VH-VL binders against Phosphate-specific transport system accessory protein PhoU homolog 1. Designs and how they scored, part 8

Target 1, 219 residues: Phosphate-specific transport system accessory protein PhoU homolog 1, of Methanothermobacter thermautotrophicus (o27767)
Amino acid sequence: MEKKYPRILFRKRLKDLRKDMEEVSQKTLKTHKLAVDLLMEYDEEKKEKVIKNSRAIDDMVFNLERKAISLIAAEQPVAGDLRFIEACIKVGSHLKRIGYLAANIAEAAEKLKDEEIPRRPLEDLKHMSDFVQMMLSKGIYAFLDQNMEMARELRHDDDKVDDLFDQTLEHVTRSMFEDKESISYLVNLLFIARFLERVGDRAVSIADRTIFMITCEKP

## First folded at step 16 (VH-VL)

Design t1 (from o4 with heavy chain Y55F)
Fold by ESMFold2, look of step 19:
Structure t1 (fold): chain C 219 residues (1-219), chain A 119 residues (1-119), chain B 108 residues (1-108)
Amino acid sequence: as target 1 above (219 residues)
Amino acid sequence: EVQLVQSGAEVKKPGSSVKVSCKASGYTFTDYTISWVRQAPGQGLEWMGWIEPIFGTANYAQKFQGRVTITADKSTSTAYMELSSLRSEDTAVYYCARGRYYPYAFDIWGKGTTVTVSS
Amino acid sequence: SSELTQDPAVSVALGQTVRITCQGDSLRNYYATWYQQKPGQAPILVIYGEDNRPSGIPDRFSGSSSGNTASLTITGAQAEDEADYYCNSRDTSGNHVVFGGGTKLTVL
């Protein structure tokens, strides 16, 4: 820290924190996309990348948290700047969890790699994956752009994830009935659907943190 | 602009201790870790431990647990490594290096401090 | 194993391509980082993360990984690339840092 121009140095450190948030957010989006792509066509190298990226995201969040704490301790920020720094910490925690969920999806996809997946459940999971990826992108950009209207929209998107989960459950259980030998591996499709539901929940939580950051009121 | 400046060479007797300093400049000291890495003559790099200056928490390689103490002084932006119960095989160059949890990389290194342990 | 294993020495003809490898169980979960060290000098970072080069590192340096193995590739090797090369990463627990034993690259 310099003795002159402390606002300029503080502004630069805030900008660096925002840049770190953008970087971890983008890696999380890409990692989730890679994980869901494994459902359509398994690839060992892509699975390994998802696993490594989930660890990297965890550690990037640790870096970000340390930087945020250092900034608070050194500068004692007030009002909107403090709320932004606090939101970075909260959103970082959600991104870390999404990274773990992506790894879980990739591992479940590996368990299915040598199996014939029925067409209808696979189409359901593709549709659910696309919707959850959109929710995650929307939540992240609502936060980064401080877009309260976009953040509020996410609340309603969660209802569609529930509907897609119910549809997936119906089609997977019908496939299990039609081929009882498949039950042990087809249950992994339900695990993946739940992991996707939890990613959607985290996207909504990011939106809630965004609303709190802007309004200082619980959403 | 970013640099780590280490204290000078040391000659020590077996059984004594050494404390090496590493002064950081040109960056926010509490945003990064400081690791200590040694290199015996003709040998490879060996990680000894790191510290998080923001909390003062240190993490040590098992080989050095109980003999090494890593500390940081936030007011002077300086990290220290103290190695006790010195042996002749502790003769090495001791580097400090700036790091973070990811990408598991040390992007800035001090020039090293030569510690010679001789009877 | 949590150790990182490197071949002690590798040679390359001037202008040719060489790979330096680093093997360890932790590399299934963590990216490797690569350093170049010349005699009497501190190491310098050459590759980190997936395949990122710090500013000032020539684009003939690249990194890759598969399974428990990471590789540093130098295409069009030049005389100044002659050095010791170290990899590092996290150990299998993720709590500690580990270095490979180093590879001496000789440019012929």
Scores: ipSAE 0.615, ipTM 0.842, lowest interface PAE 2.1, mean pLDDT 90
Fold by ESMFold2, fold request of step 20:
Structure t1 (fold): chain C 219 residues (1-219), chain A 119 residues (1-119), chain B 108 residues (1-108)
Amino acid sequence: as target 1 above (219 residues)
Amino acid sequence: EVQLVQSGAEVKKPGSSVKVSCKASGYTFTDYTISWVRQAPGQGLEWMGWIEPIFGTANYAQKFQGRVTITADKSTSTAYMELSSLRSEDTAVYYCARGRYYPYAFDIWGKGTTVTVSS
Amino acid sequence: SSELTQDPAVSVALGQTVRITCQGDSLRNYYATWYQQKPGQAPILVIYGEDNRPSGIPDRFSGSSSGNTASLTITGAQAEDEADYYCNSRDTSGNHVVFGGGTKLTVL
């Protein structure tokens, strides 16, 4: 770290915060991908990595929040710089929650690792997981690149997640009706669907924050 | 240059207290946690607690709860650790350390402050 | 009292590979961080997270974990690697920090 003039120091600190945001965002995206991959092919090493990554994300966000607040307190930024720092705090909170949701998905996948899952519910969850992964990627890159058009698309994408969730719920409950002995493990498919829906919600919230950062307008 | 500069060695009587300082330079003091870690002669590292300088919030290891007070002075970029009711077992080198990547990942350490408690 | 357990001593022949282990229940949920300490010096951070090396740490240092165990591996050990090595992490509650007891590495 160099400190020669106040604005040069501020610019360096802002660059450091942006780098930290990028690191947490990329780890979150990777961690969610690992979690959803466990649904299709379980691997104990990958599951352990998802769990530890979720806690690492929490610790990274802990530091990022303090650094962001420290930057506001020390430099009293205004206008676009303040909006960016505020967005980092809000997006960081969403990334932390997505990390824990990824851990929940991984734990549910572990409970299903030795079970024969009905075809239709599994296909539904595969479709949901792919769509939500795309939403998360889009939300993160919209934020990092400050891409307002990409951020606006997520609002439309959210409608599809809700439809996919409803469809999955219907097919899972049908499978439970067909075989009551499967209920105890098929409940985990409902949990996974709910966790995926919540990840989608967080991706939309990241997009909303990005739009606010750019425009100062509530979407 | 980022560094943590600690106060000098101290010799104390049992039952007294000691206050060690840790002055941060080369970075913004309120950005990161400062932990206190001690090491008795010939023994391992032992975490005592940390301070979040931006909020003044301290977190103490259970072993030291009630005997340790960790504080931060933002105006001087200095953290302090005060240990009361000293015993001979408190003879140790006391380090301060910055939590950069994770709060428990200490990337910069002070050189240590030797505290000797004579029985 | 440490919730993380390390072997007190390990030896390695010059140029050979050594693994230093750290065990504890919290390591199922939290990555360990690794430090090197030479006599009369403060510790130096060598590995954090899964396998991140701070700048200035040689490529021969790497980290890994499985179950409740974290490992620091030194591939091609050098004389200057002779030191005490500590792990730390969060405790099982997640609220506090704990260190392992340390491992003295001797390079023969």
Scores: ipSAE 0.772, ipTM 0.900, lowest interface PAE 1.2, mean pLDDT 91
Fold by OpenDDE, fold request of step 20:
Structure t1 (fold): chain C 219 residues (1-219), chain A 119 residues (1-119), chain B 108 residues (1-108)
Amino acid sequence: as target 1 above (219 residues)
Amino acid sequence: EVQLVQSGAEVKKPGSSVKVSCKASGYTFTDYTISWVRQAPGQGLEWMGWIEPIFGTANYAQKFQGRVTITADKSTSTAYMELSSLRSEDTAVYYCARGRYYPYAFDIWGKGTTVTVSS
Amino acid sequence: SSELTQDPAVSVALGQTVRITCQGDSLRNYYATWYQQKPGQAPILVIYGEDNRPSGIPDRFSGSSSGNTASLTITGAQAEDEADYYCNSRDTSGNHVVFGGGTKLTVL
């Protein structure tokens, strides 16, 4: 490393950590988007990319954690700096989970690629996936930009995604009664809905961590 | 400016041990992994293991499990690879490499340390 | 432990395109990383991830993947590209790193 004053070096390292967070965040957003796109139009190459990206995100997050811990150990940060670094670790964990949920969605989409999916359940799932993608973006950028207003919105968004899940559940269930021969792929639709709900939960968690990072208060 | 400087060539007898050092400079040592990769004459690259310097935890290839020990000294930004029970087949150039982006993406390499095992 | 396989040697005419392929089960889940090695030198990272080039690596180097394969493509091979090329990745367990056997590229 170049010879720098301790304070300058510390700030540089924080900046680098933020950059890493940005990179893994963007990859996570893109990966999730790819996964949900598979629901509407399956593509084997994209599916493979989702899988590899999920693994890459895992590695990136671990690298992030390494740097964060290294920074804590070396610089003994306090107050907001410490909370930021800790938040990076927590948010990273959520991103990793989202990556793997995206992989799950992609795999489930593969199972549906040759199925004639009922219109209504598919529409519900599409709406839910779009909304969850929005939530992810909002949560991530709330964190990166330290936007309290955006972060607080996620709790309300969570109610919406729950409603969407309930709608999906209802319509999938109805479809099961209408056509018992379609139960197998309908179950996969339900799994995807559940995965999406979980992704939404992670977005809310990111927002909550952001609020805590900024205010030191429970969100 | 980022570089890994390895210790000099070694000549060892069968059954002995060798310890190669790898000193990192130009970057924060504990931010990245260090892997050890060897290459026998005329052969390909072979991953031996890596270490997380910040944690001190090492992972080894199955082939070398029980015979290789990778360590790191944070105070000197130096990683070490010790290989015991040397045999002629261990004659190789041993590289240390920094893992970045992905821990298996090695973006910085040492120049290698030649270890010769001969009677 | 899983393995990665490469063709031991390939040739390309000057200015032409060549693809070096790495194959292995782990490549279904993990990206490959590619290295260039010239005689008497340490390997040099040329491609990692989806298609990322480190600084200093020419644009003619690119990476791709399909199924259980990963490929390094040199578009417009130059004389200086003659070297050994190695791929690596995580193994199927994800806990170890594995290298391919290497490919000797000759530029004709």
Scores: ipSAE 0.918, ipTM 0.956, lowest interface PAE 0.5, mean pLDDT 95
Fold by ESMFold2, look of step 17:
Structure t1 (fold): chain C 219 residues (1-219), chain A 119 residues (1-119), chain B 108 residues (1-108)
Amino acid sequence: as target 1 above (219 residues)
Amino acid sequence: EVQLVQSGAEVKKPGSSVKVSCKASGYTFTDYTISWVRQAPGQGLEWMGWIEPIFGTANYAQKFQGRVTITADKSTSTAYMELSSLRSEDTAVYYCARGRYYPYAFDIWGKGTTVTVSS
Amino acid sequence: SSELTQDPAVSVALGQTVRITCQGDSLRNYYATWYQQKPGQAPILVIYGEDNRPSGIPDRFSGSSSGNTASLTITGAQAEDEADYYCNSRDTSGNHVVFGGGTKLTVL
């Protein structure tokens, strides 16, 4: 009973923690995709699913954090194993924030559901949402696969999303000047663009934690 | 192999206290919350609170705040629930349960401890 | 507390489909979790999250939600499905846990 082989059990517990990370990461990717799709085609059931998924991610991260801390306390891991467990905690926090940002996007999309969105701003947001979804996917898989090369390139990707944000801001503002009746709902496009920018920032932060996990050096 | 083993049935007088134990086996005790849920005869399930064993931090339902103390002993992998100032309406089966997927998603339950409060 | 409301009883003919509902304001933000309890036994988890079945739970059990309502659906109900069914979730504050009052399922 007390004479189990702790290293085998420790490795099983690490594998279980990684499985939990994969599960919450996949739910976060799905939830963000669902949220951005609402802008193009609003659906009340999909919006409700985004909201509940954001809370489910929070609950999954709650358990994941306790499990990670329990693993550190019980096994006193060192070197790379400790860095991996620490990264799981930090990345989990980012995934939780991304879940809430997805909920914010969905709520903003609901406020636009009955409105005609100008073509140019809508196309801008589609481009931005696709790029940010790619950034999030890249950041998550760089972490899960411990791919430093993929993680390092996200800074370059972040610059592109900043340019798309500036373009979106310009076109939305122009649409507001052309039609004052649209201002009250078009501000929600700016909120969505801002939430997308913040998702991109969180993807970069996940990449930074991945680089630190591998190298023990700040990015 | 994963199980929660609870202490035996108790008969208590009004105004006294009861302390029920819940010993975890087959998993690492500090990984998940342990909740306490009671069920009066012929009635539904009622959440009393949980503990986070890794921190010793308890979260209590408002109805039981001030009467319930939930604790954990990491060295014995055992959670405890103590209910004070017992009344006849506290007669119930008391369950402990593990929150595995979400803290409120109870995948493993103890078999329950019957507490009877009679004068 | 009346945070989650369930019908106290429902019936289903053997082999037919039944839906058990759980209603409350917190279910707009939180998934419900579903439990089966047979007389004299501890509850068993049957559905959690979006529509996840723990291992050992028959695939005739499924979950869904819309608005402030969560549903447990049993397709092809069997005699052994006769039991009490409870939902739980977080309360509206998000800090605590609340159960529904339970639904007694009778299989005819």
Scores: ipSAE 0.801, ipTM 0.910, lowest interface PAE 1.1, mean pLDDT 91

Design t1 (from o4 with heavy chain Y55F)
Fold by OpenDDE, fold request of step 20:
Structure t1 (fold): chain C 219 residues (1-219), chain A 119 residues (1-119), chain B 108 residues (1-108)
Amino acid sequence: as target 1 above (219 residues)
Amino acid sequence: EVQLVQSGAEVKKPGSSVKVSCKASGYTFTDYTISWVRQAPGQGLEWMGWIEPIFGTANYAQKFQGRVTITADKSTSTAYMELSSLRSEDTAVYYCARGRYYPYAFDIWGKGTTVTVSS
Amino acid sequence: SSELTQDPAVSVALGQTVRITCQGDSLRNYYATWYQQKPGQAPILVIYGEDNRPSGIPDRFSGSSSGNTASLTITGAQAEDEADYYCNSRDTSGNHVVFGGGTKLTVL
């Protein structure tokens, strides 16, 4: 392709890359939301959608990486442009991982669909999942909007997620001692809690990458 | 305009090789994959393989493994498909297609190259 | 299994709705992509992902999935919709692409 206007083309390609980031980000948010919704009300169709979306996110992220690398190779970007492109690659990687974590949550939810689960552990997971969904949204939009103030909040949010995980762990552990027959599904609850915690970690990582992208400093 | 322009029809003898070209224009060649899909007369579509032009890496269908080679020239925005040890069963229209959205979602197709293998 | 299967032929009356289905194990994990092909022409992408239509594709085309199946639905079939329709997807390994056998749609 002939480059009659290299700078214009470069900017268009950056814009296209950003658009791809927006699309995969939104899909990731929706996919995670679908997965956590399964915890409260299981639906086979939604579960299937989460699985397919996780694979789609993987493909979308790889496409993103292709474009990013293609852009670097062709245009030799520098400074903020380079950091943005690199951030897209890294954030994409986090989104891919979140997609797969969502799939894990969905699969774990499937294992719980026929179980009689105590109210409190479910409420703990519900609260945790809502909070993690918020974190994920915050991290993604911090990146997309280049909002450092929002990005900096994620570290504190992560502490809350850790507390929520500990709370879940405490309640689930207590339940294990009270009813050995429920250990199998309790383990799945812990897996889900761990998956949610990991999603939170990825959100923090996205925020950290955002801060680095903007300031070129380790957050 | 985004398009893929393929090389012309080929007539080959059994045992020979054919190399079909696919020139991309109207978009950044290295941003997308190129797949090769063939269609024998009156038959369905058959995926042969794809290439990541930016990386130079190609994947092949198991059926064609060892007999097909897909390459890409970034400088000319052209992909190539070479099929060796041609048989009469290889008579088909060969398409190149751009992978978008998903690697297996082909949104742009060449017009096809007819390859006839006959003694 | 890395195969996708389609009915070889279906028919629909003008203005009616028809569903073309693709079946395969890989469809449990991957979305299908649908193509329309008319005689002497290259295939045209009509549906990809969950239910996405490329620009220029009429809204009477829609996609859906369930279990190990994916479906292309034409709501209000028109004469020009008579064509062969192919699905494709990744195979079970995720490393290759596989096409269905194609479905000939006749509009009556």
Scores: ipSAE 0.919, ipTM 0.957, lowest interface PAE 0.5, mean pLDDT 95
Fold by OpenDDE, look of step 16:
Structure t1 (fold): chain C 219 residues (1-219), chain A 119 residues (1-119), chain B 108 residues (1-108)
Amino acid sequence: as target 1 above (219 residues)
Amino acid sequence: EVQLVQSGAEVKKPGSSVKVSCKASGYTFTDYTISWVRQAPGQGLEWMGWIEPIFGTANYAQKFQGRVTITADKSTSTAYMELSSLRSEDTAVYYCARGRYYPYAFDIWGKGTTVTVSS
Amino acid sequence: SSELTQDPAVSVALGQTVRITCQGDSLRNYYATWYQQKPGQAPILVIYGEDNRPSGIPDRFSGSSSGNTASLTITGAQAEDEADYYCNSRDTSGNHVVFGGGTKLTVL
């Protein structure tokens, strides 16, 4: 393609990159939501969808990286444009990892589908998963809307997730002592809790990258 | 208009090589993959390989490993497929195709290049 | 490597619904892509991903998946829908692309 209007074409390519980010972000949100829904009500069809979506997110992120690198190589962007493109690459990487974590959650949920799970640990995970979903949404939209105030909230949210993980760990551990025969599925609950915590960490990372993108300062 | 324009028909002898070109226009060449797919007369579609033009990295179907080479020239927005040690069963229409959001989803196709291998 | 299998031929009455199915182990992990090909023409993308239609593809075309299968459904088949339909996807390794054998659709 000939660069008859270099600046116009450059802006168009940036817009296209943003659209790609929006698309993969939305897919990641939906995929995570599907995965956590499996914890309360397992559905084989939804589990399969989570797996396929995680693979799709991987492909989408790679395509996004290709476009980003192509754009850098061709246009030599500077300042805010360069930071935006670089942020897209890093945020994409976090989204890809979240997709994998969603798949892990779905697989762990499958292992729990036939188990009689105590009320308390399950409620703890439900609460944690809802909160992490909120964090992920907040982090993504903070980036897409370049909202620094929203981005700064994620650090505080992260403390809450850590507390929820500790509570889950405590309750699961107590249950292990009460009924040793249930240790197998309790370990899977703990894995899910850890996966959720990691998703929360990625949301915070997305927020941090957003702040850097806007201010050029380390949060 | 987004399109892929392929080189013309080829007639080759067994044991020789053929190189087919695919010129992209209407979009940024390095933003997407290019795959090569062939179709023998009356047969189905067969994926041969793809290339990442921006990186120059190519992947090939196992069937064609060591016999096919896919390359891309960013300066001319052109992809190439070279097939060596030609056999009669290599007679087919060869398509280049652009990979979309999923690299295996081909949304733009060339019109095909007929390659005939005969003694 | 993995394979995708399709029925060689199916038929549908004009205005009726037909489902073309693709089966393979890789479809448990990857979405299928569907192509329409008419004689003497290059394939045309009709469905990709979960259920996405490119611009220009009629809404009577839809995609679905279950287990190791993917399906293309034509709701209200038209005469012009008579063609060969191919599915593709990544193989089980994820490193290659594989096509189904194709399905010839006849509209009666």
Scores: ipSAE 0.884, ipTM 0.942, lowest interface PAE 0.6, mean pLDDT 94
Fold by ESMFold2, look of step 16:
Parts: sequence; structure tokens; C-alpha cells
Structure t1 (fold): chain C 219 residues (1-219), chain A 119 residues (1-119), chain B 108 residues (1-108)
Amino acid sequence: as target 1 above (219 residues)
Amino acid sequence: EVQLVQSGAEVKKPGSSVKVSCKASGYTFTDYTISWVRQAPGQGLEWMGWIEPIFGTANYAQKFQGRVTITADKSTSTAYMELSSLRSEDTAVYYCARGRYYPYAFDIWGKGTTVTVSS
Amino acid sequence: SSELTQDPAVSVALGQTVRITCQGDSLRNYYATWYQQKPGQAPILVIYGEDNRPSGIPDRFSGSSSGNTASLTITGAQAEDEADYYCNSRDTSGNHVVFGGGTKLTVL
């Protein structure tokens, strides 16, 4: 592979790819926020928007992946530049899956829209959803700003998500024992907790890709 | 300036084939899909298929599967659409279009190539 | 033949608001994209995604969607808005692209 040379046109194309990453990242963050808000205040129009946004993110990632591969094929980048383009592809895949997880959260929230959710499980899920939203924001901005310290912090944030998940499971199962007639709809709270935990996992994965991108061997 | 420049009008006999070109300029050809869309006289728009130039992978509308071939030449930044076994109902304006934002969101269109199929 | 249905014609008085609709099962999952086409010309993109206008498209053009229906709204219609309008999106399978049949907008 040809060793890296300063290339003004190549740098412009890298900046363009970063802009595309920023756009899909912002849409993903907004879409996840819309999804978690549905648990506290269901709105059919917003649920429909989450569903369509998840597919729009998929289509944006389709284009982003082709553009990233086009850039590799045309410019044959090496070392750190290749790491950045690879990170864009991997992060794009995570963003696509977060979009679908947001759609799953919205679907589960719809199944709960007419039900009385017990106070403690609802408070747990609100706390968990706010924390996971912060994790997703942190992971995205650590990547976009190439902030290794911020990326490292997410490992500790993941431990908190695990604690919140365990607490939510405990309170949901207690509510199920208190009212066995509610079990069929309360299971959706467990699904939402799992979906949130998986979004947190994806945020950590984005941070891991960020650390790899920054610490790659310089040419 | 981003442009898609298409080949000139063609008159064809039934049973023959036609190959229309679409040359891209002002952007990196392999970054986005190129779709082919036709419009018969007095009719609406009809998607025929697209090409992903980076991979050479085509996606065809079911109606045209088996009669249409869409290709790309990366060295000349040119996409091609070939339609075989022409019939009089294939008389139309054939457009190429770039898939920006989403692959099906066409932000730049060629001016169109009129293909007339008659004896 | 199309999976997306549009009314063939719509009229609006100069300066008034008009709504052009596009309906299909795939629109529950996919945003529609809208194009304007004047006689003898190639289409131009006017709205994509939820309600995004490309640069150069007047603010009077907006998009919305609900259920399986997408809408293009023109507020304060101008004489120059008289044209055919098409929507497109992915088909129900998600593998292909489909256009609506088009709507001829007449500005009275």
C-alpha cells in the first residue's frame, strides 16, 4: 500500500465523511430520545416518527458505508486515516442498530399506553433511559471530537447501566407478583429495560472504536 | 457543478436494444447510486433500477428484470442502461438520477434521453 | 402500476394553501420524497425525509406524514408552482423504489 502523502482533496473528502457521520449521529440521538419519551407520554404521531426515522437511519448508513468504501478504493489511505474511515463504517453499523432498538422501545411503549404502570418500575426506567441517553450522547461526541478521555469514561458508565438494569428487573418482578393479571403487559417493561441496556452496550462499542481510532500507530 | 450528462435521442426498431449513457461530473462517481427512471408520453415516472458504482451491483425493478442491464464504468464516471427486446410501449424519455440523502432520494437528474421505438 | 397512490389533479387559488397526498403501505415505514416536474423538463427534488428542503426550494413547500399517507403542502401558492408533483419511496418489500402516479397542480 502506498505511504500517506498530504492530499488536500483527500482531506476534504474525509471532512465530508465526518459531516455525514455527524448528521446520522444526530438523527440517531434524536430518534432514541423520541422513543424513550414515549414511555412517559405516549403519542401516536411520535411513535410513527420513531419507526420511520429508524428506516431513514438505515438508508443514511447505506450511503455512508458506500461513501467510506469509495474513499478507501479511490485514495488507498494508510494508518490513522484508514482507522478513521473504518471507525466510520463500524460506528455507522452501531447507529443503525440503535435506530432499530429505538423502534423496538417505541413498539413496547405503545403496548403500555393504556395501562397503569407501577410507580417504582416507571421511575427506574425513566432513570435508566436518561442515563442511557447521556451515554449515547457521550459516545457519539467522544467519537466526533476524538476525545479519548470521554470515551474511557463510558466503561464506568456501563457499570451503572448494569446496576440500573438489575434494579429495574427486581422492581418489575415484584410488581408482577403483586398483580398477576398485569404480567402480560408488564413484560414490556422488561423488554424496554433490555433494549436500553443494549443501547448502552452500543454506546460503549462506539467509545471502544474511538479509542482504537485515536491510539492507532501513526505513520 | 454537479451534473449528469446523457447521450442523445435514439430511434429504434421493435426487437432491438438501446444503450443510454449517463456521465457524472462535479462529484465522486462511486459515492452514490445512479438510478434510471423512464417516462412514457403523457405518463408518470417509472423507476427501472439503480447501480451502486463502487461495487458494480445493480438493483432492478421486477417489471424490467431480464430486459434491463445497468452498468457503471468507474474510469469514465459513466453509468449505462441497456434495454433489450424493445416494444413500442418502451417509447419514453429515459432519465438517470443520483441518490443523495437516501438511495431513492434523487437530487440531481440528467436532462433525459428520448428513445422512440417504431417500425 | 404503482404501490403509491396520488390524486390525478388538484387545484388551488393563487395565494391559497394546497395539500397533495401520496398513499401506500410502505409509507408506514419509509419517508416519501417529493419532486416537481414542469412540462418538457426533468423533475427536481423539493422535499425529502420528514420535512427537509434542498437548498433553493422556497419555504412555502413543506412535507408531513401520518400513517400510510405522506403530504406535500404548498402555502401561498404561486403561479410558478403549477406543475406535476410526484412522490417516491421504497416499496413494501423495501428492496425497490416506486413512484406515485403524479398529481397535476393547477393554480387558478
Scores: ipSAE 0.790, ipTM 0.904, lowest interface PAE 1.0, mean pLDDT 91
Fold by OpenDDE, look of step 19:
Structure t1 (fold): chain C 219 residues (1-219), chain A 119 residues (1-119), chain B 108 residues (1-108)
Amino acid sequence: as target 1 above (219 residues)
Amino acid sequence: EVQLVQSGAEVKKPGSSVKVSCKASGYTFTDYTISWVRQAPGQGLEWMGWIEPIFGTANYAQKFQGRVTITADKSTSTAYMELSSLRSEDTAVYYCARGRYYPYAFDIWGKGTTVTVSS
Amino acid sequence: SSELTQDPAVSVALGQTVRITCQGDSLRNYYATWYQQKPGQAPILVIYGEDNRPSGIPDRFSGSSSGNTASLTITGAQAEDEADYYCNSRDTSGNHVVFGGGTKLTVL
């Protein structure tokens, strides 16, 4: 290792950690976007990319955790530095989970590719997916920019996602009673809706961790 | 400069053991993995295993399980690969490599250590 | 199957484009990593992940994937590109690393 002043080296390592967080965050956003795009237009190559990206995110997050733990062990950081490093670990965990949820969405989309699905359910799901994509972006950038105002909005956004899920559930249930032949694809639509809701939950968790990182207060 | 410096060439008898060292410099040793990869004369690359220096945990290829031991000394930023019960087929150049972005993406390589097993 | 397969040898004319392909079941789930190796030297990382190129690697090197295959493409081959090229990836279990058999690239 290069011989540098301890403080300079420490700050450099923190900066590198942040860069790693930025990289995995962008990967996660892109992967989620790819997955939800499959709902409107399925593409086998994009599906495969989502799967590979989910695995890559998992590896990136593990590397991030290793670096974070290494940094803690070597430097004994305190206060805000410690909270930042810990937040990186926790946010990384959420990103990993989002990656896998994206893979689940992609797999569910594959099951829908040959189905004749009415316009309305797909439009509703697309609306929900777009909103969740926005939430994910907001949560990630709230963390990266340490923007508490943006972070606090996510709880309100989550209420909307919950409402959208409930609406989807209601519509799907009604459709199941009206047409038994549609049950197969309706179940997959419901799964996708649930996966999207979970992604929303992770976005809120990222926001909560951001607030704690900054204020030391329980959100 | 980031580099991995390996120990010198070894000549061993069948049935003996060899321990190759890999000293890391220019970066934080515990931030990355170290893998060992060998290459027999005129043959391809063969992954043997890797270690997480920060944790001390190692993972081995099935082919070498029970015969190879990978360790790391954080105080000296040095990784080790010990191969026991040597055979003529173990004659090869042994590389250590740093795993970066992905565990299997090796961005820094040692120059290799030639191990010759002969009676 | 945890194996990766490569053509043992390929040729390309100077200034032309060549694609080296790696095939294996694990490539459906994991990206391939590509290495260049010249005689008497250690391998050099040229492509990793989706299409990432390390610093110092010329932009004529690019990576792609499709199905159970991954490919390294050299657009505008140079004389110095003559070397052995290896792909690697995680195996199907995801717990180990596996290398392809290597491809000898000759620049004509």
Scores: ipSAE 0.862, ipTM 0.930, lowest interface PAE 0.6, mean pLDDT 94

